# VHH binders against C-glycoside deglycosidase alpha subunit (carB): the designs that were tried, part 13

Target 1, 368 residues: C-glycoside deglycosidase alpha subunit (carB), of Microbacterium trichothecenolyticum (Aureobacterium trichothecenolyticum) (a0a0m2h8p8)
Amino acid sequence: MTALGTPIQGVTLYSFTRAFHGREYDLEGLIRKTAADGFGPGLEIIGFSSFRGFPAIDDAYAGWFRDLIDEVGLVTTSLAVNADIGIHRDRLLNQDELIEYMTLQIKAAAKLGFPIARVQISIEPDSMEALAPIAEAHGVTLALEVHADQYASHPRILALRDRYEKVGSPFLGFTMDWGATVSGFAPSLIEAYRRRGASEELLGQVVDLWNTYYEQGPPADQADHGQRFGSFIGLAARHGRPDLGIDFGINGTGLFGPARVDDWRTIAPWIKHVHGKFFGIDENGEEPSVPVRDLVKLLVENGYNGAISSEYEGWHWNYWQSPFDIISDEQAVQRSAAEAAGSRMITDLAEARTQLGAWLPNTEGAHA

## First folded at step 5 (VHH)

Design j12 (framework vhh_podentamig1)
Fold by ESMFold2-Fast, scan of step 5:
Structure j12 (fold): chain B 368 residues (1-368), chain A 118 residues (1-118)
Amino acid sequence: as target 1 above (368 residues)
Amino acid sequence: EVQLVESGGGLVQPGRSLTLSCAASGFTFSSYAYGWYRQAPGKQRELVAAIYGGSTLYADSVKGRFTISRDNAKNSIYLQMNSLRPEDTALYYCAAYEYDRSWGYDYWGQGTQVTVSS
């Protein structure tokens, strides 16, 4: 049995995308709000959507940002970065261009004080291998996000894990996204569909169809995945609601992953960061669709000492719920689950900084 | 920034063929589901065809006549339209739906006009 982990409590600003893009808060205001609301001490930020001119970050701005983080009593955990080869209008990035683009983002993470860069799921094993020495040179761990429609035991994820083992770099790993291991269709999304005029019969059949796939487990291959996606579209069409079809397909196969919690054991030793993805809290203070308690228990039992960045993603459809009113409830579930597992969540800033620095690899002589 | 650009529309005679193209840029092409929608004057926008991975869906009105396809290497999706009818006259839109919702919105092109008339 592994020594019990003490995960660090945190949040990702992605939870507040509507408030930020709706100009309700600027970046400073949102950081101050999240600190004041007690969602820290860990803080994840999305680089391309939050920092003007990203990945170009000047030293004065980086200094201002680090001073702000220190002032409000937070610790930066993960910076979400892009691996998009389609960033140009009429061509794809070649391998050298992708490595150069990623290198600029790794440098930005280092300058801003983020010890982890969340890498998008689309990056290939050869690219991760090529980036390992660059990650080490800048003191930034690369954590490739595992989210639906992929999952921990997916052939692509296992191929990445096997390459990580071969390379032997402590700067390569994964960001665990809880959306890959959902235990029920989100009730808040069913309510959103109801508000869009979907019949109770259709809503019941969407839930039943997703439950059927949950019992079967993840799709066997790309063809099975496509067939599942098409089945959600066909269901909507049969009820005279083809306008809902693609949304059913995307959420049913791409947002609500049917993998089981124990599936994460295949890559647990390489988990460097966690997206605590969730979609709602019910009247009993529980998450009705994401098995938060079992996921936290797995992390604790596997010695996870990194951060869990709570990620409220119900904001895509649940416009009647403030994300500021729901995150603390979900974080209370996380703390309760860690305690039930014989451990605890770290919520103290100084303790969080010390543990994160000891748990992630360090590089002497590296400069931000 | 995400951009979808449709091309290939025009005026065609009934019974002829037309190929629509949608060029996508500013994002990871493979992480998206894609659809072709159309809107005729005075009617609601309707799904014509959709593709995600290896799966395709077609509206009953176009099944057997239209084919949706994707070229991941070119970041493009296509709609091959055969045996065109006057009822196919509409503004055709390319749409992308991201399951990794990094940008928080579904993306739409500007549309390309298809007119089937003698």
Scores: ipSAE 0.011, ipTM 0.370, lowest interface PAE 9.1, mean pLDDT 86

Design j13 (framework vhh_podentamig1)
Fold by ESMFold2-Fast, scan of step 5:
Structure j13 (fold): chain B 368 residues (1-368), chain A 119 residues (1-119)
Amino acid sequence: as target 1 above (368 residues)
Amino acid sequence: EVQLVESGGGLVQPGRSLTLSCAASGFTFSSYAYGWYRQAPGKQRELVAAIYGGSTLYADSVKGRFTISRDNAKNSIYLQMNSLRPEDTALYYCAAYTYEKGSWEYDYWGQGTQVTVSS
């Protein structure tokens, strides 16, 4: 019953973390380069790492930022915000303190012109419910990120979905992270481990271990998840490479989620934003570890008219390739997949602005 | 800046116990995983224990003797070391990984705390 979606092409500046934190670019320079390289029109920015004094944003700075975005021909999509209750060294935030902290970030998003705030996976249903009227008051949709080691049908994610249904707020939803539904261990990471002196035998066994978990699907519970994590560390130790153990565990269980594409159907109506996570492009111009074509097809078939913010996360290990050289290749796969599904990606700025405004609850007709 | 500070090391006799503490600061985000590593002179650094959420892993040489624990309220990681042996003598490092905003690329490490087990 749903008309085919026309997702908006975009990128997250998280893709360029090395360039930004290495001071190759300041924020303005990175925004200008992103626009010039054609990665827009959609733009996601990471709040804490990009804006000095975040979440405190003064009016003059916010005006400058909005003017810059308009000048370069981009549209702001999502501001990545924090839900970290451990921000104080000596104590955890209680719910009232978390709501206050989140409220400051929602206000910052609104001030900077972001219609969506990407909320971290650690936030609880009660907190999302409490934030719904604040989100609505500021015209900012809260999109809780679903990424590995969790997945769309995870009991915690379904509990959030059920609370969203009960609350009935159009300002609550999810950011879909494609890292939850990986179909192969990233070849670029295997190459990075090879460059760190890992043997071919060890590399083959890392791939084999991850493929075993992919065939089994997501872990049954937290104990199973912990055993999987430990098995990667144990594998490294048995090969005399305990220095690689935690890295194998984190990537194998926390970055490369083994859930299937169709798992996203459990929350598809609540998807407000997409992290188009990817780790590399092969010699055939395809992403060998993320089922991009099937993920885009699912979004199109479910009427998704929001942004897909391409998120290159191979930069964590791929020091031999510029992240600016790979985004366009991934975006070409996304456009091709949308066309194969009978639709298209939006790449025109004016069309992107109009559709994003109609897709999110801050404009008339948003729920048709 | 992100900083890990180990404490609790010292000189102890074989068979005794020692508790190492690792205090994390400069973080605005929860770490994804933590580990204790050790390095003896002339040897490679080895993983002793790791904690990921509520799950723990131990090297075979310390299993049953060492316990890793996490206190999120204090942003601290602990290593309880029981029945210490001369071969446990090493510089002990706390390491932290985070899964968001790229911090696990850096393999955050403390400066280390010396544990010497001898009479």
Scores: ipSAE 0.012, ipTM 0.365, lowest interface PAE 8.8, mean pLDDT 85

Design j14 (framework vhh_podentamig1)
Fold by ESMFold2-Fast, scan of step 5:
Structure j14 (fold): chain B 368 residues (1-368), chain A 119 residues (1-119)
Amino acid sequence: as target 1 above (368 residues)
Amino acid sequence: EVQLVESGGGLVQPGRSLTLSCAASGFTFSSYAYGWYRQAPGKQRELVAAIYGGSTLYADSVKGRFTISRDNAKNSIYLQMNSLRPEDTALYYCAAYEYSYGSWGYDYWGQGTQVTVSS
């Protein structure tokens, strides 16, 4: 049995996408507000949407950024990077060009002080293997995000886990996204559909349909996934609301994954970072659709000493709750769950820095 | 920035075929679900077809006549429309839905391409 983990409290700035893209805050202002509101000490940033000119980061800017992080009392955890082969207007990237583009982003992560790069699920296993020595050379762990409609025991994820085992690099792993293991259709999204004129009968049937799939577990294959997607579209059409059909399908199959919490045990030793995905907080201060308490318990019991970056994704539809108001409530649930499991969340900066450096592969001296 | 550009619309005779194309840019093409919608004058916008990876879905009015496809190498989706009828006359819109880059729940729409089925 492993020693109980002490996960590090953190947040991803993705939670504040509306505020950032709506220009309520620039990057500096958002970082300062995040620190002041106590959402740290861990900080994840989306590289391609947050840093102007990414992945081209000059030395002066990188120095300014690291100084700002130190000043406000945060520690950088994960940089979300782009595995997009369609970045050029005139052509797609081939594998060598993708590796080159990924290498630039790994260098940017190292330069900005991020020890982890979150890689999108679309990257091929051969590319992850090819990137391992580059990741090691720059002291950046590559953490492929396991996100719905995939899940920890998905054949693709298990194949990638087996490849990681054969490669033997401690610089390869996964970012655990809690959206893969949702236990209910998000009430905040049901309320958003109600505000868009959906009938109570339709809303009840959307919830019932998703619960049916939750009982069945994740889709067996791509055809089953397509059938589930289509069933949400058909439901909307039967109620005279074809305008809601694709939205029901996308959220019901791609955002609210029906895998069970214990499914994460298949890859737990390879989890390097966590997206603490959530969609709302109810009147009791709980997340009604994401089993936060059970997910934190699993991480603690598996000795997880990395960061959990709270990721409020209800901002896509929940205009009546500010992420700045509810992230602290979700983080309180995480702290409570860790304590109930016989451990605690780390919220102290110095302790977080020490533990993260020991948890991730030590490349001390390569970039000192 | 997600951009969708439709093409291939025009005037076509009943019983003939037409192929619509939608060129997508500014994102990871494979991370998106795609759909074709249409809107005739005075009617509500309706779903025609949708594709997510290799899975396809069709409105009953076009099932067996229309085929949606994707070409990941060209960052494009297509709507092959066979056995066209006057009732297929509408503005056709390409739509993209994404969950990994913060656009889930947002519709990214093209400007539309006119299809008129008339002799």
Scores: ipSAE 0.005, ipTM 0.324, lowest interface PAE 10.0, mean pLDDT 86

Design j15 (framework vhh_7ocj_1)
Fold by ESMFold2-Fast, scan of step 5:
Structure j15 (fold): chain B 368 residues (1-368), chain A 118 residues (1-118)
Amino acid sequence: as target 1 above (368 residues)
Amino acid sequence: QVQLVESGGGLVQAGGSLRLSCAASGFTFSSYAMGWYRQAPGKQRELVAAIYSGGSTRYGDFVKGRFTISRGNAKNTVYLQMNSLSVEDTAVYYCAAYEYDSWGYDYWGQGTQVTVSS
């Protein structure tokens, strides 16, 4: 909830996975840089990749972390937690083991000062119901992520919403990911494919195929999803570019969700946090594939007063080497190019935040 | 082997009523969530109503209070009662079936046309 009664802007450190993680930035350095670069006040952190020994968090370490956040003037918004039932090598977690594992992560979020834990979509309604009293006891809201290839009116999401309504807990809800409701194939990815030698004819047909699916709406079932995925692979093969097929399939069916903005109205009262997904900023300072204005308007109309955490995903099509590897001269040249791409990402993220601010309600309380 | 067969579509005047039926076969109907979607000319497909194995229901805001979804597990059939129809309800209506732990909807019907005249 924001002190201003309007959504605050923030960032998820997932945006910086390629550019900053391991680049002489420890967690403290990355937090300080994020604040200094003006990406606050909101801060989302990924628990399992950011905190050594997660979810086992020492109270002294948690105190240090909270002091750091206060010092740099940021506000912790959401901690991304893991619901992977395959964490044991020889077996899957049973229900009791999952509840225990999630309970440790909820306790970690509470110790670190995060009011929300972002839960992965694989967790089931029975588990969310069982976790509700634990979430309440620790003052941590559980917000299950809704992202492509799912969407607000997806039957799995509605089943979760129905359970939330039955339970009646204010500690259960959703994280809205804007990637579920895009209005176009990202131009920055089309440009990346062009750089990989794809013909203009092939690129035009990729865009046309995605637009066809956008008009049809989200996939009907797993078979329809598979057919759509296969159609992108077939398109690449037909043009003599089978090397691009899987990329077309993954991005066309899993990254760019074809649901409409109004689809979010089905779960709007349960939205607790927002991932302001974006893939690139054009010459006008706008995101051409995400209907940001309409999404923000829907949130405001529904009384949303939480955080919108910018989430840059354009780094997926920028090649990035491990900063810890012993590198050859050729790899050193490629790493230099990756660092330049990381610099561009910072600029794109700043532009996306400026775009978001232009569409949020202007209030006198913004100075408070 | 799995089939969803819609029936009950047709032409109706504004203010009228229509009842859609979807007969399911080839799966354990009682364990599946059932839904109705629609797609109007020039519009994206949207959820109209859903009913879960336990009987809970969800409706699109544009039909809430006018449409009622129900199921008959003994007959493996899901129904959509549409009242106070308007020209804006003109669309192809699709029946869908989904098991809770599967990805999305497992099966879809062929669709049935509903046309509302002024």
Scores: ipSAE 0.000, ipTM 0.125, lowest interface PAE 19.9, mean pLDDT 79

Design j16 (framework vhh_7ocj_1)
Fold by ESMFold2-Fast, scan of step 5:
Structure j16 (fold): chain B 368 residues (1-368), chain A 118 residues (1-118)
Amino acid sequence: as target 1 above (368 residues)
Amino acid sequence: QVQLVESGGGLVQAGGSLRLSCAASGFTFSDYYMGWYRQAPGKQRELVAAITSGGYTRYGDFVKGRFTISRGNAKNTVYLQMNSLSVEDTAVYYCAAYKYDSWGYDYWGQGTQVTVSS
C-alpha cells in the first residue's frame, strides 16, 4: 500500500512572463509580489530568462538571491534550464560539449538553491545517463519536462523512463506538465478568437474538431500530428479566416494535448516536479479545459510529495486577465481536489521545506 | 523515400503464438527507435512494445512477459514475438519508426491484422 501524497503548493514565474518582460516588475519585484499574493511557498524560476549571464552566476549574486528568497518566505523548487545544443550559432554542440553546458547549469541551480533542474525534452537517454553522477554530485535532481505534443506514454518518454529504471539514479525523473492531458479546448482562447472576429460557427467547429481528436487520443506519429495541424489550418481557411489557421494548429495540437489523465500512470514513480498548467477559471471557480481535480487525485494516490508549480499560460492570448488575479483561484481547486482525495496541499513554508528535503534525494549541495 | 512493411499477422487460436516482422527502408534504421502499436475497432492506438537504437526495450502492461521485441540492424527489421495470445490481443498491429532527436521523421506502416479466436 502507498501512503497518500501531500503535494506542496507553488507557482512558476513563467505565469508572469508578460509582466516581467514588459518591465512591470523586475525579478526582485516579481518574487516579492508572488510571496505577498500567497502563491507560494514553492517557487520555480526560468533560468535563461531571469538571471543575467545565465548559467554564469557569481557568488555575491547567488547570496543576494538566496537571502531574498529567505526574506520573503518562499522555497525554491525547480530551475528551468536549457538543452540548447545550438549555443554556437555556426554549429551544434557535440555530446561532450552538451554535458559540459548542462554541468554549468546544474552548478548554477545548486548555487542559487534549486533542488531540481527542469530539463528540456531534446536531451536523449545517453546524455541523461551521463548527467546522473553530475546531478548527484551537486544535489540537483534532473526532471525532463513532458509537455504537449509529447505525453507520458510517448515512445520518447518511455525510452527515457526505461533508461532511468536501468540506471537506478534517484536524481533522474520527469516534470509533469498538465498541458499534455487537456480535456477540452480552452474557453478563454475561444473567447480570444471571438474577440478577433471569428464567427460562432467557426468557433463551434474548432471545438468539435479538437473533441474528435480527444476521442481518438494522442497522435500516433508526426505524420498524424501534421495532418491534425493541417486540419485546423484548413478549417480556418474554409471559413475565410486563414489568419487564424496557424494559431488554431499550434494550440490545437501543440498546447492542448489530448492524452487522458491515466496516461500519467506509466511514469508516475519518476515524477519529481509538476507544472500545474492551466488556461482559465470559469464562473464556478473551476478550470474548464484541464482536469485539475483528477490530476491532483492521481498525484495524491501515487504518493507525490513534491511541488505543483501553478503555471497560468492563458497570458499568451488573454490580454484582459491579470495573471495575478487567477492563480489563487486555480490553487484553490488544487487544494479542494487534494482534500477530496483524502489528503491536502502543503501551504506552510516550514512544512514545505521539510517535506521537499525529505522527498527529493540529498539536496545539501543545492542549498550550500 | 521511406517505407515500413509489416508481415506475420493472421488468425490464431487463444494460447497460440505469432511473430510479426517489420522491414524498413529509406532511412538509417540503426539510428531509429522502433515500436509496435495496436488498435482495436473503436479504441485508441496503444503502445505494445518499443526498442531504442541502443537496444533497451519496454512493453505495455497488457503484454509484459508474453511479448518480446527485438531488432536486426543488419537486416533493417524489427520483430515482435507474441506468445500466449488471448482474444483481447485482437487488433491491427502497426510498426513505427521514431528518431528520438527529431520530431519530423516519424514513420508508420500500413498495419497487419491479428485475430485471436477462442
Scores: ipSAE 0.000, ipTM 0.169, lowest interface PAE 17.5, mean pLDDT 86

Design j17 (framework vhh_8h63_2)
Fold by ESMFold2-Fast, scan of step 5:
Structure j17 (fold): chain B 368 residues (1-368), chain A 118 residues (1-118)
Amino acid sequence: as target 1 above (368 residues)
Amino acid sequence: ELQLVESGGGLVQAGGSLTVSCAASGFTFSSYAMGWSRQAPGKERELVAGIYSGGSTYYADTVKGRFTISRDNAKNTLYLQMNSLKPEDTAMYYCAAYRYDSWGYDYWGQGTQVTVSG
């Protein structure tokens, strides 16, 4: 008899990338806004884009940050860290250099008070195995992100899962990204293409092409993936819109993953954090392209007591709506779905802190 | 730092051939989809050829049968062999690297000018 999970409500600041990079908010301002708007209590931050000098974090700055988080009534959940080739993939690291770089980022996560480091999808099983004792020593769980064009049952992800099983460390796991299991082409992106002058015929054929791939399931291999990408480019070109081809290809094959919700059951026991990826909320207050209700139900039924960081990624194309206006709507769908599954989302700070501390491995006394 | 450096552009007569090259550095070249786009005066940029990490290729109908895209993963180099060139092929040609993850961004080189006369 497995107890139903009570996931913790949260958000990732990645949702506000446009506001942050546009200098509308600095980090402190964005954290205060997030707390004031009720998007917490869980907070995920992108380390390399948010913290000056990352991963070098001095004691005074870390103290200031932890004091700010306590003042505004949030709890830090996941720190997004760089892959082995650094920011923007601008250099290669050998295995020893990778372990050294990841160790610095794990130390930064611990120092800033984050119990989880989100590891990018490009890291290999040997690296995760080598990092397990370092993660344990610092009390930071490593949660490798599973997102499109990969998915839970992808051969690479299963190889990581099998290595986690062999290693047996509670400090190794996955960040579940809902973009891997999309059930429809995002209507907000179709509207963005319409605003860019795409014909209704072209828009209908983009949706139809993606639905065809959804029925076929994930691509069989890299060649199949390349053919799918090329088919979106070819579609745009046939309609006299080659300017849209790359957008169709990237979003259709790389952002909207056609794997099914139940695919997550292959790695459910290793899910340590969740990116509640979404692309828009319709007039009925629903997410029309991401099966939020089914995804939350799966997490609840599998006893998930970690955080769900709502991740609005529609900011890439939705220039007519503020991300601050729609995150609460998506979070309302999550709460409703958890209740429908016989559980609830945790929105209380004290309860969130207590549950997160019990859910993850001991984040204090890791020297034992 | 991720770098894409195009070379091989120039002036060529209609019916002639030209190879443009793109030297890539600062990333795992073999894991990226790569492409060639062009922008003619007064027109929007268009993708003319793409090659994916697995070797699958795409060609715009305007260049299919005349252009060949290839990659040399050992040399971190992308090529576009252009045969039977037409005045309509006159454009700035750009090399691009594409990522398929939530932090993905497209990288473009500075371009190399191809001018077809005659």
Scores: ipSAE 0.000, ipTM 0.255, lowest interface PAE 13.1, mean pLDDT 86

Design j18 (framework vhh_7w1s_2)
Fold by ESMFold2-Fast, scan of step 5:
Structure j18 (fold): chain B 368 residues (1-368), chain A 116 residues (1-116)
Amino acid sequence: as target 1 above (368 residues)
Amino acid sequence: QLQLVESGGGLVQAGGSMRLSCAASGFTFSYAMGWHRQAPGKQRELVAKIYGGSTAYDDSVKGRFTISRDNTKNTVYLQMNSLKVEDTAVYYCAAYEYDSWGYDYWGQGTQVTVSS
């Protein structure tokens, strides 16, 4: 059988978007805060929102950044990059232009010390194939994010997987986002809707509608997805709350993916990074809507030795919850789940650095 | 079909800050996104646009407002700093396809009220 994985504990700074954009912390302050709070050792950063002039990174700045990461005792894992072909207002990027744009971002990731670049789902298989030799040349693994409303067995994801198998590059893979496999409507969002004046009857019916879709599994096609989205809008309208309809639709179909945990087995060998997405922790110290324990068990059983970047996304609605007060609770669930599966999470910096370097491909020698 | 939802509006004191969010569902990478606003008794005006990684701002908000996007989350943000009473308006998120004749999709709007 496959040896059990020992995933690396980490966090994505996306969890702290409200604090960062609200200027409670600058980038340095946020990095120091996350290290001090024990959310590491793994650190994911969003490139285009965090680094001025991205993807143009000055050598002195990159040196300062790497020194800061070393000083605070973290290891860089994934840099979120932009695959948007709409960067010009009056035209779309062609493939050559997209490859050039992605190449600049891959170079930025390498320069900043990130071994992985998280790529958005909008990129096509032909582009990922074209980027494979560039990724290899710079020692940066490309991990296309699978999040709701997509899922592991989605036709687009399977087409990418099939292309990855044909190409045979160890520098191509996926970022697993747990939002694709949610097992319940987030209670923190139900509370946010309650605070916006939604009736208990409406709230119960939103939960019931999502549970109906969970039992049915992912939508069969785009028409089914559209009908599900519309059903949430219709539900809100029937209760005299059309102001909540699109929000119900966005979250119910786009944020809370109804795919089952086992669906990830279709791409498990290709998983290079994980977004440990979550929306709240209950009074028992558990995540009531994301099956964290089953997801960690699946990763451990499939030999996953990469990082899990905890991603608190309840900040979109849960204004009463500090993200700095909740990340450690979710990470405790991850550690407990790994131990229950017969393994453990790596929380030691030196061990994390060694394992990340061994986990990801390195064609030019020792990987940091 | 693209759907847009604005959030983050409300009441704020002059000199304060506020962040608006616009969550989108559907096919978004071929769309330009923007924030418009309409004050009482005035015409709707452009505030900021984002087209991929490039941004553009109305002169009245340059240096105070920042538009950004997270394509992973299909969300566009408008960070509003140093707010003025004259920034009081209903703010609308909008999206259009390249080569289309105008905006294909509009949000319902979110009220921002800046008091002195």
Scores: ipSAE 0.000, ipTM 0.172, lowest interface PAE 13.9, mean pLDDT 85

Design j19 (framework vhh_7nfr_2)
Fold by ESMFold2-Fast, scan of step 5:
Structure j19 (fold): chain B 368 residues (1-368), chain A 119 residues (1-119)
Amino acid sequence: as target 1 above (368 residues)
Amino acid sequence: QVQLQESGGGLVQPGGSLRLSCAASGFTFSSYAMSWVRQAPGEGREWVSSIYSGGSYTYYADSVKGRFTIARDNVKNTLYLLMDSLKSDDTAVYYCAKYEYDSWGYDYWGQGTQVTVSS
């Protein structure tokens, strides 16, 4: 009964973090390059790492930013915001302080023209409920990111979903991160370990260990998660490479989530934005570790009309390949997958603007 | 805003000792693995040591094993590197680094603290 979704093509500037922090591009330069390279029309930006003085945004600066976005032919989708309660050196934020801090960031998102704020995983159901009327007042949808070591059917995520259902606010939902549902250890990271002198025997055993956990599914609890993390550390130590142990553990348990694609069905109606996480493209033009085609098919079949922000995460270890060279290849896989599912990706700016405005909650005057 | 502030560097003779500190703010320090990385003049960055979020697991580069000790104080949000039997090859700027996939999406580096081992 649900009409097929037509997801909007986009990118997150997170993909280009190395180029940005290496001063190859400033923010304007990155925005212009992503537009020129055809990665839009959707654009996600990380607020706290990209905008000086965030969340305090000057009126003149906000005007300049909106004018730049219009000039280059992009549409702002999601602003990544900070929910870290450790922002004071000597204490943690209480709920009231967190709500105040989040309110400032929601106002910044609205001022910069972002209809979605991507919220970090640390926020609790009570805080999301308290933020719902603030989100509505500013016309900004709050989308809590679901990424590894969490997953759609994780007890914490289901508790958030149940609270969203009870609250009934269309301004509450999730950012789907494809890293929660990978189907293999990223070959680009295996190559990075090879370049760091890891033996083929060790590399094969890292892949085998991750595959064992993939067959078992996500960890049952925190103790199971800790055991899995420790097993990667032990593997590295057995091969005389304790220097790789923590890296194996972090990536194997925190970056490459072993949940299945169908797990996303538990929260599909609440998905407001998507991080199209990927780690490499092979010689066949496919992503060998992320099931992009199945993930796009699920989104299309569930009527998803929001943006998919392609997020190249391989830049953390792949120093030998430019992220600007592979984003378009991954986006081609997304377009092909949508077509195979009987739909299409939106790549036209005017169509993207119209659909995003109709699909997200419309509060007339909220941006006034 | 993630902030990492290193201190404790200085000039020391070969065989001497130094204690580096890294004061962390802007994130829940106790939830993240932390590392020390160094960069000598004209060289690339070299990983030195890592410590798991709870302090139970510590790892060291072969060049520093048995000489350096990494430690953390999650109550004080502080990372430490205790450096014994220093060699001229240990001369570098030492950086405190946060690593984990999260919504901030990159390794965080402090401004660094200079360690010079010279007679």
Scores: ipSAE 0.000, ipTM 0.253, lowest interface PAE 11.9, mean pLDDT 85

